# Designs tried in a protein design chat: VH-VL binders against PAX-interacting protein 1 (PAXIP1). Part 13

Target 1, 90 residues: PAX-interacting protein 1 (PAXIP1), of Bos taurus (Bovine) (a0jna8r94to183)
Amino acid sequence: ESCQIFFGITACLSQVSPEDRSALWAMLTFHGGGCQLNLNRKCTHLVVPEPKGEKYECALRRASIKIVTPDWVLDCISEKTRKDEALYHP
Key: E = the ipSAE of ESMFold2; O = the ipSAE of OpenDDE; V2 = 0.75 times the mean of E and O plus 0.25 times the DockQ between their complexes.

## First folded at step 12 (VH-VL; framework fv_emicizumab_arm2)

Design u3 (from s4 with heavy chain S50Y; at its last look DockQ between E and O 0.14; V2 from the best seeds 0.00; counts 0 for: pae E 5.6 > 2, placed apart)
Fold by OpenDDE, look of step 12:
Parts: C-alpha cells; sequence; structure tokens
Structure u3 (fold): chain C 90 residues (1-90), chain A 123 residues (1-123), chain B 107 residues (1-107)
C-alpha cells in the first residue's frame, strides 16, 4: 500500500506545464491527497514553480494556504514524510 | 493596534505631480493587499487602485491609468501612490485600506482604513 | 466592470425604524460584497463582509443578506448614531467597484 503522506492535503497547481501537472496530480492523489483546478477555501496548498501568477498572488494573501514548489511534493514522497512547507516556498 | 496613516496630500496645479504615502503599523504588512479609494467633496467613494501583498499585482481605474502608479515598500511598511498629470477631477480625499481576514484566515473585504489625505488640484 | 446599483440614494427615518438599503450587482459576484458606514467627517468603517457576516464590534442591529445578485443591508432599529452614508463594495473581481451610497438621516 502507498503511504498516505498527503492525507488531508488539497492542492491547487499553478504555472506548471501540462506534463508536470498530470504527474503531480497523480502523485498527490496516489499518496492520499486531493487536487483541484480552482483556488478556494478548500485548498490547503498551492504548488507553483515560481512566485508568479494570479493564484500565487491570491494564495499569498491567505494564511490558510501553504505555498510550495513541486519539489515539496517530490521530496515528501522520496523521504516518505511530510516536509516543512516553509522550506519550499518559491 | 492596527492602523493606516495617509500623508502627502496638498494643493497642486493642473498637470502637477504628487506622491501620497500610507504608513502601516500593527500587522504583517506584506501579507495584505491594499487599495486606494478617493472621495471628491460631497461625493461617494471611488475605487482608484489595488496592489497585492507582494506588490506583484497592480490594478487601476481606467481614468488614472498611465498617470498614477501604486507601489509599496514592505521593508518600510509603506504604500505609495505616485500621481502625475493631475487634473481637477482628481481632487478628493484619498484613503488607503487594507484587506481583512475572516475566522478562517481568508481575505474578506477591507477592514482597516486610514483617515485620508486631501488632494486639491486647482489653478 | 461590475456595476453596483445602490438604492435609495438617501432616506430619512425615525429612531427605532427598520431601514433597508439595497445593492444590485450587474453580474454574479457570489457573496463577495461588503457594506461600509461613513459618518460625517470620518473615514469609512467596515460593517458587513461576505454579504452577511457582521464585522467585530458592529452592533447586531445591523445585518446583511443576499438573494442572487441583490444585496440588502438592514438596520433593525435605527439609532441616532447611525446617521451616516452607507456604501456597498464588491470584491469578486477588479476593479473593486462601489455602490453610489445611501445617506441615512433621522427625522
Amino acid sequence: as target 1 above (90 residues)
Amino acid sequence: QVQLVESGGGLVQPGGSLRLSCAASGFTFSRYAIQWVRQAPGKGLEWVSYISGSGGSTYYRREVKGRFTISRDNSKNTLYLQMNSLRAEDTAVYYCAKEGYDFYDWPDAFDIWGQGTLVTVSS
Amino acid sequence: DIQMTQSPSSLSASVGDRVTITCKASQDISNYLAWYQQKPGQAPELLIYDASNLETGVPDRFSGSRYGTDFTLTISSLQPEDIATYYCQQYDNLPLTFGGGTKVEIK
């Protein structure tokens, strides 16, 4: 069974290529997380490679949303533990 | 205590320039978007400009585009409005207002306003 | 731009009266609507956010409601200190447009 590393996480992806988006979506979902297209109150995380875009600016204003790079997702999976989001701010 | 204090208003001739400042205190400045709102004498509130917390996003009402520039220095907890090519119709009290947060730390409306600074454009 | 049509532009009522102010949005803005109170010679103050949530410190005689694109601010029992001009503002999309305002006076 896969490790539920992202249990309770609902991620929105932004500024990510279609290929990377699909991969990240699959990884998050496979490991117990959720993904959605729109950024709203249900989101816990915004995954963005660079600090730009409307979703980034919106999430920056919202304390309830953690902003992380795609490397956060990859490292969490690689190390089988949820990493500190603050270390992965774009 | 959370507060905003506008300054820089005054009398200026048409075509002149003026820079307004909005000094913030009591909160994490960079986390909040801020808007400029103006009110002509005896008139209603009119939205002027908006800037995101990081300063990466700025917006303007059509009538001030190309003439006004909104900016912020988060290290100084200060918002600015550079006003060039001023017109008589720009005469107003200018307010800065910060975005608020609800119980869930989600932005909701603009909860703190400064007391405003008067800009008078007249020959 | 999203237009906010506010009505009436002014009203006069007696102390204790129920007062209703309306703002109609030109398009769907969800519940992203705020009401502000501006007393003479003062800056605006937030009363209601997200259409129906009462801002901290605001008397509970103030309330907000939404029906589609129609928004209502209600003062259940008008008090002398409520003399002010009230404004709605949508924050669904930029520009963040205001209603025209409603001046409330006491008879």
Scores: ipSAE 0.243, ipTM 0.814, lowest interface PAE 1.9, mean pLDDT 94
Fold by ESMFold2, look of step 12:
Structure u3 (fold): chain C 90 residues (1-90), chain A 123 residues (1-123), chain B 107 residues (1-107)
Amino acid sequence: as target 1 above (90 residues)
Amino acid sequence: QVQLVESGGGLVQPGGSLRLSCAASGFTFSRYAIQWVRQAPGKGLEWVSYISGSGGSTYYRREVKGRFTISRDNSKNTLYLQMNSLRAEDTAVYYCAKEGYDFYDWPDAFDIWGQGTLVTVSS
Amino acid sequence: DIQMTQSPSSLSASVGDRVTITCKASQDISNYLAWYQQKPGQAPELLIYDASNLETGVPDRFSGSRYGTDFTLTISSLQPEDIATYYCQQYDNLPLTFGGGTKVEIK
């Protein structure tokens, strides 16, 4: 199941436990994406479970960043395709 | 009322030093990156230096790196620019400018500017 | 470093004229471009951020647009209070760089 579902994305993970962060990081990178700890211009996505926090508020002000819950990552993998991010806004 | 006020400018001989201050009020200073921008008399704007809200990240234009040091004291709502080994080409009005949104290493437009302080470097 | 080529360096126009000012970036900067107005003897003030968004309190006669790496500031009907020097600035990457400025005068 080596699919490049996340080709071209760079995700910032926020508000997740260290265990969940490690799992999401592995899922994203295994399927062709990038991850990082800081939110900056290189990011295409913010992965955040709740609609709060400084990274969330910063990302809302940037049209270039899609904001999704962790379920977006899981559902993209389970359905083997990149899902519409708008359906996963926290 | 959001405000930035620069001070510490003056006349200095080449090779000398000055310390500029920028006093902030009316906003949560520690949440915002602040920058120094300069303008030589009759000339355009030139970016000088950047510091993140926490003070953990600093950046400089190449021509001042090693000579200028940006810092902040968030308990006093004050930004500083220590300028050493001053040269004639450093003569300018120096502005501090606040970015419009707080950042994690992501530059933005400057929504609030101070009125500037003049630094003159001449023999 | 990203060069911002701003033109014209100066212009003279009548009250009511449509004025356009351009900046060209030396590489792609997405929409990370601001326009500032600097009135004589004053500090710069933000007019437009992210290429086309008006800052709060800026009159609707100002607009910004982007086509690739070409950016335009338009004043639809020049007013006496618009006498100033206008600067573009990219904030896609450090060092932050400004255009050379456009001085706007009333003829």
Scores: ipSAE 0.017, ipTM 0.669, lowest interface PAE 5.6, mean pLDDT 88
ESMFold2 (binder alone), look of step 12: mean pLDDT 91; pTM 0.926

Design u4 (from s4 with light chain N31E; at its last look DockQ between E and O 0.79; V2 from the best seeds 0.00; counts 0 for: pae E 3.3 > 2)
Fold by OpenDDE, look of step 12:
Order: C-alpha cells, then structure tokens, then sequence
Structure u4 (fold): chain C 90 residues (1-90), chain A 123 residues (1-123), chain B 107 residues (1-107)
C-alpha cells in the first residue's frame, strides 16, 4: 500500500551512477511512477544530479519535460507529497 | 555562427531534374535532422522532406514521393534534394532548415533557416 | 494529415497595439507547435517553440499560449520592425504542416 506520489510521472535518469540509478528507479516505480532509459516524448521528468550531458541539453529545449535533481525524488517520498520541480532544478 | 546556405536553384522545364544543396556550418551537422521547406511565390510555407541526423530515416510529403530524394553527406556537412519529374506546382523558393535537437529522433521546431534558392518549373 | 487553421489571414494595427494571431489544430498535437516570423524578402525565423517557449534572442513582447488545440501568438506592443507574415507549424506528426499565415501591417 505505497503512496502513489509519482502517479503519471515518467522519469528518465541521466548522469547518475549505476547504484544511484537502481535506487532511484526502485523508488520511483514503487511510488507509482515510471522510468525509462531513453529520453523521448513519454518522459515528464529528467532526473540529473548536475546540469550537464546530452539528455540535459535536449530536455532544456522541451517545455514538457521538468528537470530535477535526485533530491526531488527523495524529498517527495520523505514528505509524502509532490514537491515543486522548479525548486529542484540542477 | 550557425548557418545554412542553399544552392542549385534555377529554371527547368516540366519533366526536368534539378539537384539542390544546402551547406551547413557552425554546428555538429550529424546530430540534427534537416528538412526542406518550400514556398511558392506569394504563398505560404510547405514542408517537403526531412532526413534524420544519421541519414537513416527519410520522410516526404505525399506529392513529392517517388520524385524527390533527400540525402546528406555528413563528412561534407551538406544536405541534398534530388528533384526529378519536376512539375509547375513545384515552383518555389526552397529552404533548408535544421531542427533544434535530433539526438533521440524527437521532432523539434526549425531554429535555423537558410536564405532559400528559387526553383522555377516552366515551359 | 493535421490541418492548422490560422486566423486572421491579415491584419493592420497601430504601433503599440496588442496583436493576437490564432491557430487551431484539427486534432490534439500536445504542445508541439511553433511560431515563425517571415519579414518581406527574408527567410522565416523561429519565435516560439513548444507552444509557449520564447526562442533565444526574440523580444519578450512576443508570447505564445495554448488552450487545448487552440494556439495563440501575442505581440503585446506592436513595433514597426514586426511587419511580417507569421506562421504556425505543428511537429506532432508527419506530414509536418503549417498554418496559412497572417500578414501583419502597420497603419
């Protein structure tokens, strides 16, 4: 009976270590979200720790994609509410 | 500076052929999809053809399928449009334009345009 | 094919006026809509992408908005250098299609 905090969210992870990627993937999916490796139109969020990388540059040109740090995922879970993505831009 | 420069336009008779070129500079050519857009005299803009960054995917408007061929040479930073069996209705200024991003085959707006080259098909 | 119905086809306004151009898509295209400005004798230039994002270098008097399949380009204060034909374009699905254009003139 997990809280569906990330319902409707499809996240792409970028520039994260394999260990962090696995953890974030588990957290997002456990709380009702989706994850994928490729960045495409289905993505609603790009999770990236630093403002760098090809996926980051692409997402900057997409109004439909919100760019957040991994802390966004963690804080949403910790506080059991969806936080404002604008506060978590890398 | 990012730039696209078209060439190859001219006067040709119906049924004739023409090959347009678009020389690109100022950006990593192979990372962006490029398209041809045409504009008949006094008319609006009309998409003609697109090609992916790698050149692996090509797309055409219905009216030019089988007659036009889009291609690119990434080693020369050049886009081409081979136009065969030309018709009067193909008369237009032909622009090449790049998409904002094509890293993931994701369509985007056309952020850079050339100045165009005029193609006139007339008997 | 996705039809983009653009209106009006032409308009004349005074310097400083608020100008609005509309494009209606024949189906849902999400936010995949761009606005271009074409000045007389020149190539088109990108103004707005993804319905409401202002392209770098474009004056902030230009703005775009979306309501369902209705898209609007707004010039908050028309300037003499804004004399041009404006086009909307969808890039949701092939074939890519443009609106019919709106010719903007100064009184």
Amino acid sequence: as target 1 above (90 residues)
Amino acid sequence: QVQLVESGGGLVQPGGSLRLSCAASGFTFSRYAIQWVRQAPGKGLEWVSSISGSGGSTYYRREVKGRFTISRDNSKNTLYLQMNSLRAEDTAVYYCAKEGYDFYDWPDAFDIWGQGTLVTVSS
Amino acid sequence: DIQMTQSPSSLSASVGDRVTITCKASQDISEYLAWYQQKPGQAPELLIYDASNLETGVPDRFSGSRYGTDFTLTISSLQPEDIATYYCQQYDNLPLTFGGGTKVEIK
Scores: ipSAE 0.344, ipTM 0.838, lowest interface PAE 2.1, mean pLDDT 94
Fold by ESMFold2, look of step 12:
Structure u4 (fold): chain C 90 residues (1-90), chain A 123 residues (1-123), chain B 107 residues (1-107)
Amino acid sequence: as target 1 above (90 residues)
Amino acid sequence: QVQLVESGGGLVQPGGSLRLSCAASGFTFSRYAIQWVRQAPGKGLEWVSSISGSGGSTYYRREVKGRFTISRDNSKNTLYLQMNSLRAEDTAVYYCAKEGYDFYDWPDAFDIWGQGTLVTVSS
Amino acid sequence: DIQMTQSPSSLSASVGDRVTITCKASQDISEYLAWYQQKPGQAPELLIYDASNLETGVPDRFSGSRYGTDFTLTISSLQPEDIATYYCQQYDNLPLTFGGGTKVEIK
């Protein structure tokens, strides 16, 4: 109820086109989440399509960050529930 | 390969000044926050000062604020600590230490340390 | 300032013993705690970061854990090369602060 699938989530989006970034940003924020461009300790998730790059390597070191592909966002919305992030690791 | 090397330590009288250097190699120096940490002989570790990768932000422990100045020259891959108005309690081995990642303004542990340089403040 | 209370200040143990060192933070620091090893005459070296993550190249007999503001470094089977002083350090807030250290010796 009230589209709160992503409540408490702050996502950093990486390696996505400007169009995909805008779409993912809207999807996350409409469903109760936050987004930002910088990866820092405020983030709970890194959304990244491939397992490479500086943000990915930084996030891999941090136990507090869950790393997911964009499909995680799409599937959470489609199924109306927060999916297990471990299934979406790039 | 990744290395930090301190220099500039020595014997100085109280009230004197000394400038420490820390030469960095094997990594992109400007990306990382660097710290000065000191250890009095036979004592524990004590954080002294920090500087951001760009040099735009500097931080000091209260006891050295106004006397010590941290700086960096990213074109020379070198960190500095200018120490003025030195006191006996500043006697210590001074280490420079690198944060693991500071590209994203995210605090991290110190993954690489230098071997230290001894500063002795004595009359 | 965040106080890091480390205990014990020193210990002696035999090769093969399990060794436990604790640090207590005076306030919540999340997972932002490191453990360093300093061998005699050497600079400190990072063992554990973010409370429980083993640094690259560190033997897996070292482990770290967190329960609230209580942090533990465990050496599952003490080796002669583990003679050192161990320090915890919080990096959640300035000023950055270290525990008082734990000197580990072989009996």
Scores: ipSAE 0.239, ipTM 0.789, lowest interface PAE 3.3, mean pLDDT 91
ESMFold2 (binder alone), look of step 12: mean pLDDT 93; pTM 0.950

Design u5 (from s4 with heavy chain G100D D102K; at its last look DockQ between E and O 0.51; V2 from the best seeds 0.00; counts 0 for: pae E 6.4 > 2)
Fold by OpenDDE, look of step 12:
Structure u5 (fold): chain C 90 residues (1-90), chain A 123 residues (1-123), chain B 107 residues (1-107)
Amino acid sequence: as target 1 above (90 residues)
Amino acid sequence: QVQLVESGGGLVQPGGSLRLSCAASGFTFSRYAIQWVRQAPGKGLEWVSSISGSGGSTYYRREVKGRFTISRDNSKNTLYLQMNSLRAEDTAVYYCAKEDYKFYDWPDAFDIWGQGTLVTVSS
Amino acid sequence: DIQMTQSPSSLSASVGDRVTITCKASQDISNYLAWYQQKPGQAPELLIYDASNLETGVPDRFSGSRYGTDFTLTISSLQPEDIATYYCQQYDNLPLTFGGGTKVEIK
């Protein structure tokens, strides 16, 4: 049974390797979240390892989108709780 | 230096045609949706048309559908507005403006505007 | 179409005064609302995007807020260079629509 840690979350992945992208996608969806490659109004989170790229620049200027590193996803799962996104800004 | 420069405005008779251009510089043109916004003398702002970065999607206000055609040449960093069957109510300063963000599938605010070109439709 | 009702149509205030302009959307547009400043004889310039975000280079005396479908642009201390017409604009849905504008003058 999976914990629905990411219920209500739709994450966009950016600047991650194909291998990492697949892993993050699986983790997010397994724990009740959504995942997509395109950044749009449906996204609640941008997952990016470094503060760079077009999607980062866009999300930075959108109050509705939380910007976090992949570690946010991992720590949420590890601790079975949704961590404060502000602590995981790249 | 991000910049948009409109041209092609002038005096034309009702039923006539005119083609406006907007030359862009200082940014990756093809990554941004661009639109035309017009302002009649002494009046407010009115959205006219939008085109996606690739040019694959175009949108028009109801009153200009079938008469105006928006297009772009990304190799020339230029936006166009072909205006046919012009009417008196089309008289306005026409601005081109870029959307704020790149390559994304929802509208954004207009962060850069040209200085506009005046179109006068009169007998 | 989404209607943007802007008020007042004009106002006159003194230098240093707090100025408030309001736009009401005919439906929920989330925070997809921008404010523009247009000085006489010039093109519009973006002031606020996403209802409350200050555009780069804009003085911090400008601010935007949202309460449901009511949006407010505030100038905390009006300056002479703020003489302009201000417009709100929604970009939630097409067609994109502007408010009627507010002409701000100094007494």
Scores: ipSAE 0.022, ipTM 0.741, lowest interface PAE 4.8, mean pLDDT 93
Fold by ESMFold2, look of step 12:
Structure u5 (fold): chain C 90 residues (1-90), chain A 123 residues (1-123), chain B 107 residues (1-107)
Amino acid sequence: as target 1 above (90 residues)
Amino acid sequence: QVQLVESGGGLVQPGGSLRLSCAASGFTFSRYAIQWVRQAPGKGLEWVSSISGSGGSTYYRREVKGRFTISRDNSKNTLYLQMNSLRAEDTAVYYCAKEDYKFYDWPDAFDIWGQGTLVTVSS
Amino acid sequence: DIQMTQSPSSLSASVGDRVTITCKASQDISNYLAWYQQKPGQAPELLIYDASNLETGVPDRFSGSRYGTDFTLTISSLQPEDIATYYCQQYDNLPLTFGGGTKVEIK
């Protein structure tokens, strides 16, 4: 029941439907994270369903940004712990 | 080849005006914020002004606000700096510089610089 | 405004020497610091962004590090082509500010 699973995380969402965006946004923010649509230097994570798009290619260049699929968010909440981002690379 | 080329520098008397241009090529100009940075002869670097990729947001160092106007014409891939009410302390080489990322809410490092254009303000 | 205090203002070293240049920020700027190299008569060129990441094409003898508000540029083995003035620059907050520069010469 840790509501702070995503403490210290600022996630950028990319290439998700408006419905999925709303759900992921709520999940991240309810559990202590920040969320935004723009990829910038404050981001720690990029959440994308597939390895494509301008944001994905930009994030791939930056070592400080972890790239994960939406399943990472869901599994972190389901298991009530921050999962290893490397296992969720699209 | 990604390139920025400044022009429009010259000698002007105090109180005069100049318009600097910065021509961009080799990248999608409208996606990037661009900056003006100046360097007085024998001195260090000083940020002057920034403009967002769309042109919707502009920022100025305090000492030039109200006298300088940054603008861009994305159809011509050109950045401008209109400098009015020039003073001796505005004498410098003026560089345009491109930010490193296309998605940002705040300024980034400057990955591409032009070669500069000299502005001399002297009576 | 965030002040960037860069030291030394100048240095001379021999080819092959390890060179270190420091910048101190007047407040926390996270890792939002760049290092630029300006060779005589030329425009500045980006060496390092986000405190420690090498820009593409920059030789690996250059490195950057951060400890709190203290930032260091290191040249592990100085080469003749490294004669330049080096500047740090913070981009955490406006106005963007640069350090005063460090002129590096070969003795």
Scores: ipSAE 0.015, ipTM 0.676, lowest interface PAE 6.4, mean pLDDT 89
ESMFold2 (binder alone), look of step 12: mean pLDDT 92; pTM 0.943

## First folded at step 14 (VH-VL; framework fv_emicizumab_arm2)

Design v1 (at its last look DockQ between E and O 0.74; V2 from the best seeds 0.00; counts 0 for: pae E 5.7 > 2)
Fold by OpenDDE, look of step 14:
Structure v1 (fold): chain C 90 residues (1-90), chain A 122 residues (1-122), chain B 107 residues (1-107)
Amino acid sequence: as target 1 above (90 residues)
Amino acid sequence: QVQLVESGGGLVQPGGSLRLSCAASGFTFSRYAIQWVRQAPGKGLEWVSSISGSGGSTYYRREVKGRFTISRDNSKNTLYLQMNSLRAEDTAVYYCAKEGYDYDWPDAFDIWGQGTLVTVSS
Amino acid sequence: DIQMTQSPSSLSASVGDRVTITCKASQDISEYLAWYQQKPGQAPELLIYDASNLETGVPDRFSGSRYGTDFTLTISSLQPEDIATYYCQQYDNLPLTFGGGTKVEIK
């Protein structure tokens, strides 16, 4: 059984290469999370490599959305625990 | 600079028709939902209609359904409001206003036009 | 429809006074509440979005807060340029609805 590290999380992927996007999508969903390209009320996280773009600016306005780099996803899986998002702000 | 400019207001008799326009500049027009909001003389603000960025979704207040039609031409960066069967209670300054962000939920209106006056009177 | 009950309808205060305007939503609208300022003869301008976030360029004497379905706009120190009518607006559900407005004047 896979660890449901991302249970309850819906991540929006932004400014990620197609290759990385596919990988992140698979990792998030495999570990119990949701993933989407559009940013809306369902999103709990914005995954973005750099602090730029309209989705990033929007997420800054939304207290309900946590902004993290792709490394957050990787480290959560690697360590089998949900890491503090604040440490992964781009 | 982001800007919205309304036009097309004027005096019209009850039962008449009028078409308002809102010219947008300074932002990617097609990405943002835009609204019409009206204000009767000496009264408060009243939402009238909304249209999604693509134009695929339109919404109306009950009192204008069947009479008003919101549309947009993204190639011209222009929003429209076709108003038919106008009534005295439709008299108001009509504002166009854009939502703050181009995402899949309603947002506050961060930019407003100067408004255009519509007067319905015999 | 979601009713936004705004109070008071008007108020007069002195320069430097603390001013409070309230809006109560008829149902839970989460934080999807905006405050607008409309100066005489002008179009409305956004002050606060998502109940408590200050719009860029707005003086920090303006602030918004939420307690359940009760929302408050506060001007910590009223200035002459703050003479205007203020409106709350919910954007949680359609139809979008505004409060009745609060006219703020200087004594």
Scores: ipSAE 0.251, ipTM 0.811, lowest interface PAE 2.5, mean pLDDT 94
Fold by ESMFold2, look of step 14:
Order: structure tokens, then sequence, then C-alpha cells
Structure v1 (fold): chain C 90 residues (1-90), chain A 122 residues (1-122), chain B 107 residues (1-107)
């Protein structure tokens, strides 16, 4: 009965407070996703609140990485479905 | 202005040695992996060697392994290539080139120097 | 080693022509392919990274695409300043390897 909303997703979290990082990590992993702090080939998503920083600039150059704000994670869970990432670009 | 400038090329006999330098400016040098790429006269591009931003990881093409040594001095913003036991087939223009970021997977080379010519002839 | 087979080795085209250059990898490299332009007497310059992403400052007449292990560089309308040799390069695995190059001339 676990919702697998984030099945196949590996998210890198960037620029979030320790409290928000813990919450986002729990939300992603509870719903079937993976999380990590390093951006690498395994990542499918970068979760970042603002369009700045080294990880953001790297992710812009990588077609395989979708860039979203933390609101994407919250709204996916609230609506119980994977939302279109394009609507959540910082 | 982000810039790489090679120097140290010249004419050398087979079996000789030469040290190339690549001076970097306009970016945080220690963050980025840097490559040496060479091009023989009238020929294509050939990767030679890579070094990580910290200098902790080095990589070489098979044909130069054991003869060439890549290094960097991050306090001087300078990359080096020590070339020993030089052969005629090492004759080329040598470029240094910067990767975009020093992360877990490799990046394209976004900034190149203008190159320095190494000629090995008997 | 990953072999990059680039074709054609040379071509001549008129100003305004659509030009395509292909590069085929000997195994899957995902999107990890760059295109470089090298004008006569100059160093290479990055045009496209990750198969299809245009580098900052590169004119939009350049584009890249990928289908499996087949990669294409397209110049939608050739300009005189596009006379150069073009190279593909994979950066999925060591050793890093380049295609053999495509020399583009105006006829």
Amino acid sequence: as target 1 above (90 residues)
Amino acid sequence: QVQLVESGGGLVQPGGSLRLSCAASGFTFSRYAIQWVRQAPGKGLEWVSSISGSGGSTYYRREVKGRFTISRDNSKNTLYLQMNSLRAEDTAVYYCAKEGYDYDWPDAFDIWGQGTLVTVSS
Amino acid sequence: DIQMTQSPSSLSASVGDRVTITCKASQDISEYLAWYQQKPGQAPELLIYDASNLETGVPDRFSGSRYGTDFTLTISSLQPEDIATYYCQQYDNLPLTFGGGTKVEIK
C-alpha cells in the first residue's frame, strides 16, 4: 500500500536547511524514491529552492536531470501523483 | 575572463624530455578537472591525460602511461605535463582543456588553451 | 575503448545550405557526447554538450540530436564563419575518444 510516487527517482537535495532536508529525504524515500547529497549519474532530479549554485549550474547542462523546487515533492504527495516537473522549475 | 595558456613546447630529440605548463586564470582552478589533448599536424584530436581538481586522481592514455606525468600546483593555478622518453609519434600541438565541473561523472571541455607545439625529431 | 565513427570526413557546401554531420559510438554512451568546432589555426571550441545542449554563446543554427548510439550535428544555414573541422567526443568512459573529424568548406 505504499504509494510508489517516486519510483525510479533519485533526487539530489541542494540549498535546503537541515530541517527541510530531513523532511524532504523522508518524503522521497517513504514514497519509493532515492535521495543523495551528491549530484552524479545516478540522479534523475535536483531539488533546489533557488536557481543558483554549483549543483544548479551543473544540472542545467545535463538533459538527464530534471530541476524542481521542493514544492514539487510536496505537491506530488498531496495530489498522490507525479506532477509535471516543468511546472516547478525554480 | 576564463583563460588557459600553454607553454613549454619546443624541439627535442627522441628519448628526450620536456615539461609543458598550462596557466589558468579567471576561475577557481582547484575546483575543476583539467585535461591534456594533443593534435598531430594535419590530424585529429587525441586525449592524453586528465587530473582531478584536487590532483588526487590522474589518468593517462595507454600509449603515454609510464612516460608522461600530469600534475598541478593549485597555489600557482598551473597544470603541468612532464613528458619523458619522447618519440616521434608524440609530435603534436598540446592543448590544456577545462571540464565544466569536478563531479562524479565526466563533463565536456568548455575552455581550451591555444596550444603549444612539441616537435620530436631525429 | 569506445570507437567514435564520424562521417563524412569532409564536405563542401554553399552558404545557406543545411549541413549534417554524424557520429556513431561503438557502444551505448547515453547522452555523454560533445561537439567541438576547430577553425583553421585555432583551438577547438565547445558547441554542444550532452548530445543536444547548446553551449552559451553558440549561434542557434547549430543543433545536436541523439538516437541510440547515433549522434548528429546540424547547421541549419551554413555561414562563411562556420568553415572549420568539427569533432565529436564521448565522455562516458575512459579513455576519452574523439571522432576523426569533418572538414567543412564553402564551395
Scores: ipSAE 0.017, ipTM 0.715, lowest interface PAE 5.7, mean pLDDT 90
ESMFold2 (binder alone), look of step 14: mean pLDDT 93; pTM 0.951

Design v2 (at its last look DockQ between E and O 0.70; V2 from the best seeds 0.00; counts 0 for: pae E 3.7 > 2)
Fold by ESMFold2, look of step 14:
Structure v2 (fold): chain C 90 residues (1-90), chain A 122 residues (1-122), chain B 107 residues (1-107)
Amino acid sequence: as target 1 above (90 residues)
Amino acid sequence: QVQLVESGGGLVQPGGSLRLSCAASGFTFSRYAIQWVRQAPGKGLEWVSSISGSGGSTYYRREVKGRFTISRDNSKNTLYLQMNSLRAEDTAVYYCAKEGYSFDWPDAFDIWGQGTLVTVSS
Amino acid sequence: DIQMTQSPSSLSASVGDRVTITCKASQDISEYLAWYQQKPGQAPELLIYDASNLETGVPDRFSGSRYGTDFTLTISSLQPEDIATYYCQQYDNLPLTFGGGTKVEIK
């Protein structure tokens, strides 16, 4: 269902404006996901607009982390389904 | 190039003290946890101590706690191990080793120094 | 403390042989296991991190795998330059602990 689109995910947000961060945080948590600013072993996803930065480089080393742009979050909600993360790699 | 170079090893009497240094270059030293690992002659590897990137957290194996002190000077890109009350069983090659790029993630040791020999003998 | 039981303690193999080294953890450590190679007279070097990820610059004849608390390092075709002692190390919890090592020799 639409309210559980992000069930089981814990997303780390990086390199987004404070406004976008607040919006993405609300979107993820309202739809069943967890969200945090620090990258650690609890994370399943890194949400980052560009393929650069310390969190991005760390996440590349970890097969357990999927890396997506913010558009992934928006499109999942708009289409009411979890989109393939591979299509949203920055 | 990313490099770690240990120094300060030598021969010391039981009960004596030594201070080991590990000079870092080629990376942003203050971002990484660094550890001391030792290897007695002909034996395996043994973790000794760790320090966080900022220096705010330090950890020790039980057998050295209270005798060894790990520290770092991030302005000089240098890690230290102050070893007091040395015992024969502390005889080893001492390596400094850097974790890979990590925040609160555990990580393997991606860069090692070549080691410095500490011999504790009467 | 987490005990890492590494086997065998030594082995001899011919050039071209497939070599398998195992480590067993005394408790769950997730994927937080590394393999290091230490050539005679040298410092250890990282081969594998997070149980199965090949470190940059390491030949692809090396691989790692995990099944539960059982971890395996495999050399698909042993080369003369692979003479070394191999160590596993868990980095899930303190104290950080290493296996006892596996000395690999050429017959």
Scores: ipSAE 0.179, ipTM 0.777, lowest interface PAE 3.7, mean pLDDT 91
Fold by OpenDDE, look of step 14:
Structure v2 (fold): chain C 90 residues (1-90), chain A 122 residues (1-122), chain B 107 residues (1-107)
Amino acid sequence: as target 1 above (90 residues)
Amino acid sequence: QVQLVESGGGLVQPGGSLRLSCAASGFTFSRYAIQWVRQAPGKGLEWVSSISGSGGSTYYRREVKGRFTISRDNSKNTLYLQMNSLRAEDTAVYYCAKEGYSFDWPDAFDIWGQGTLVTVSS
Amino acid sequence: DIQMTQSPSSLSASVGDRVTITCKASQDISEYLAWYQQKPGQAPELLIYDASNLETGVPDRFSGSRYGTDFTLTISSLQPEDIATYYCQQYDNLPLTFGGGTKVEIK
């Protein structure tokens, strides 16, 4: 049984390589989260490796969207707990 | 610098037609929904029409449906409003306004043009 | 359609006064409410988005708040350059609708 670490989370993946995107998508969905490429009202998180791009600028304006690096996803899974997003801001 | 500039306003008789344009610069035009908002002399703001970034979706207030057509040419960074069968109550300053930073629609309008006056009178 | 009831329609206050403008939505619109400032002879400018977020470049004497379907724009200390008509607007659903506006003057 997989831990539903990302239950209730809908992550937008931005500026990640196709390979990393596929991996992150699989990890997030396997652990109960949702993923999408478009940034909209459904998104709770923006996963981005660097603090740049239009989606990053958009997310900065939205208090409801937490911006994290891909390491957030990895660490949450490895430690089997949801980490503080603030520690993973790019 | 982000900018919207309206043009095409003028005096027209009832039943006449007019085509407004809105030239955009300073941002990726095709990524944002654009609106037409009008303001009758001495009155408040009134949403008229919206078009998605791609142009695939259009929306109108009820009073202008069938008479007004919103369109865009993303290759020219230009928004249009074709107004047919104009009525006296269509008299207003017409503004084009850009949707904010969200990629979800609709959103607040963060950039406005200075407007173009349309006067419908016999 | 979502109705935005804005009040008051006009007000006059002194420089330095606290000014409050209210908009009430006819139904739940979440936080999808914007406030605009329109100075005489000019186009509207965005002040507040998502009910309480200050647009870049806007003085911090402006603030927005939400309580259910009641939204408030506050000017903590009215300045001469704040003479304008203010409008609320919902963007929760189409058709997009504005409040009736509040004309703010200085005594």
Scores: ipSAE 0.315, ipTM 0.828, lowest interface PAE 2.4, mean pLDDT 94
ESMFold2 (binder alone), look of step 14: mean pLDDT 93; pTM 0.950

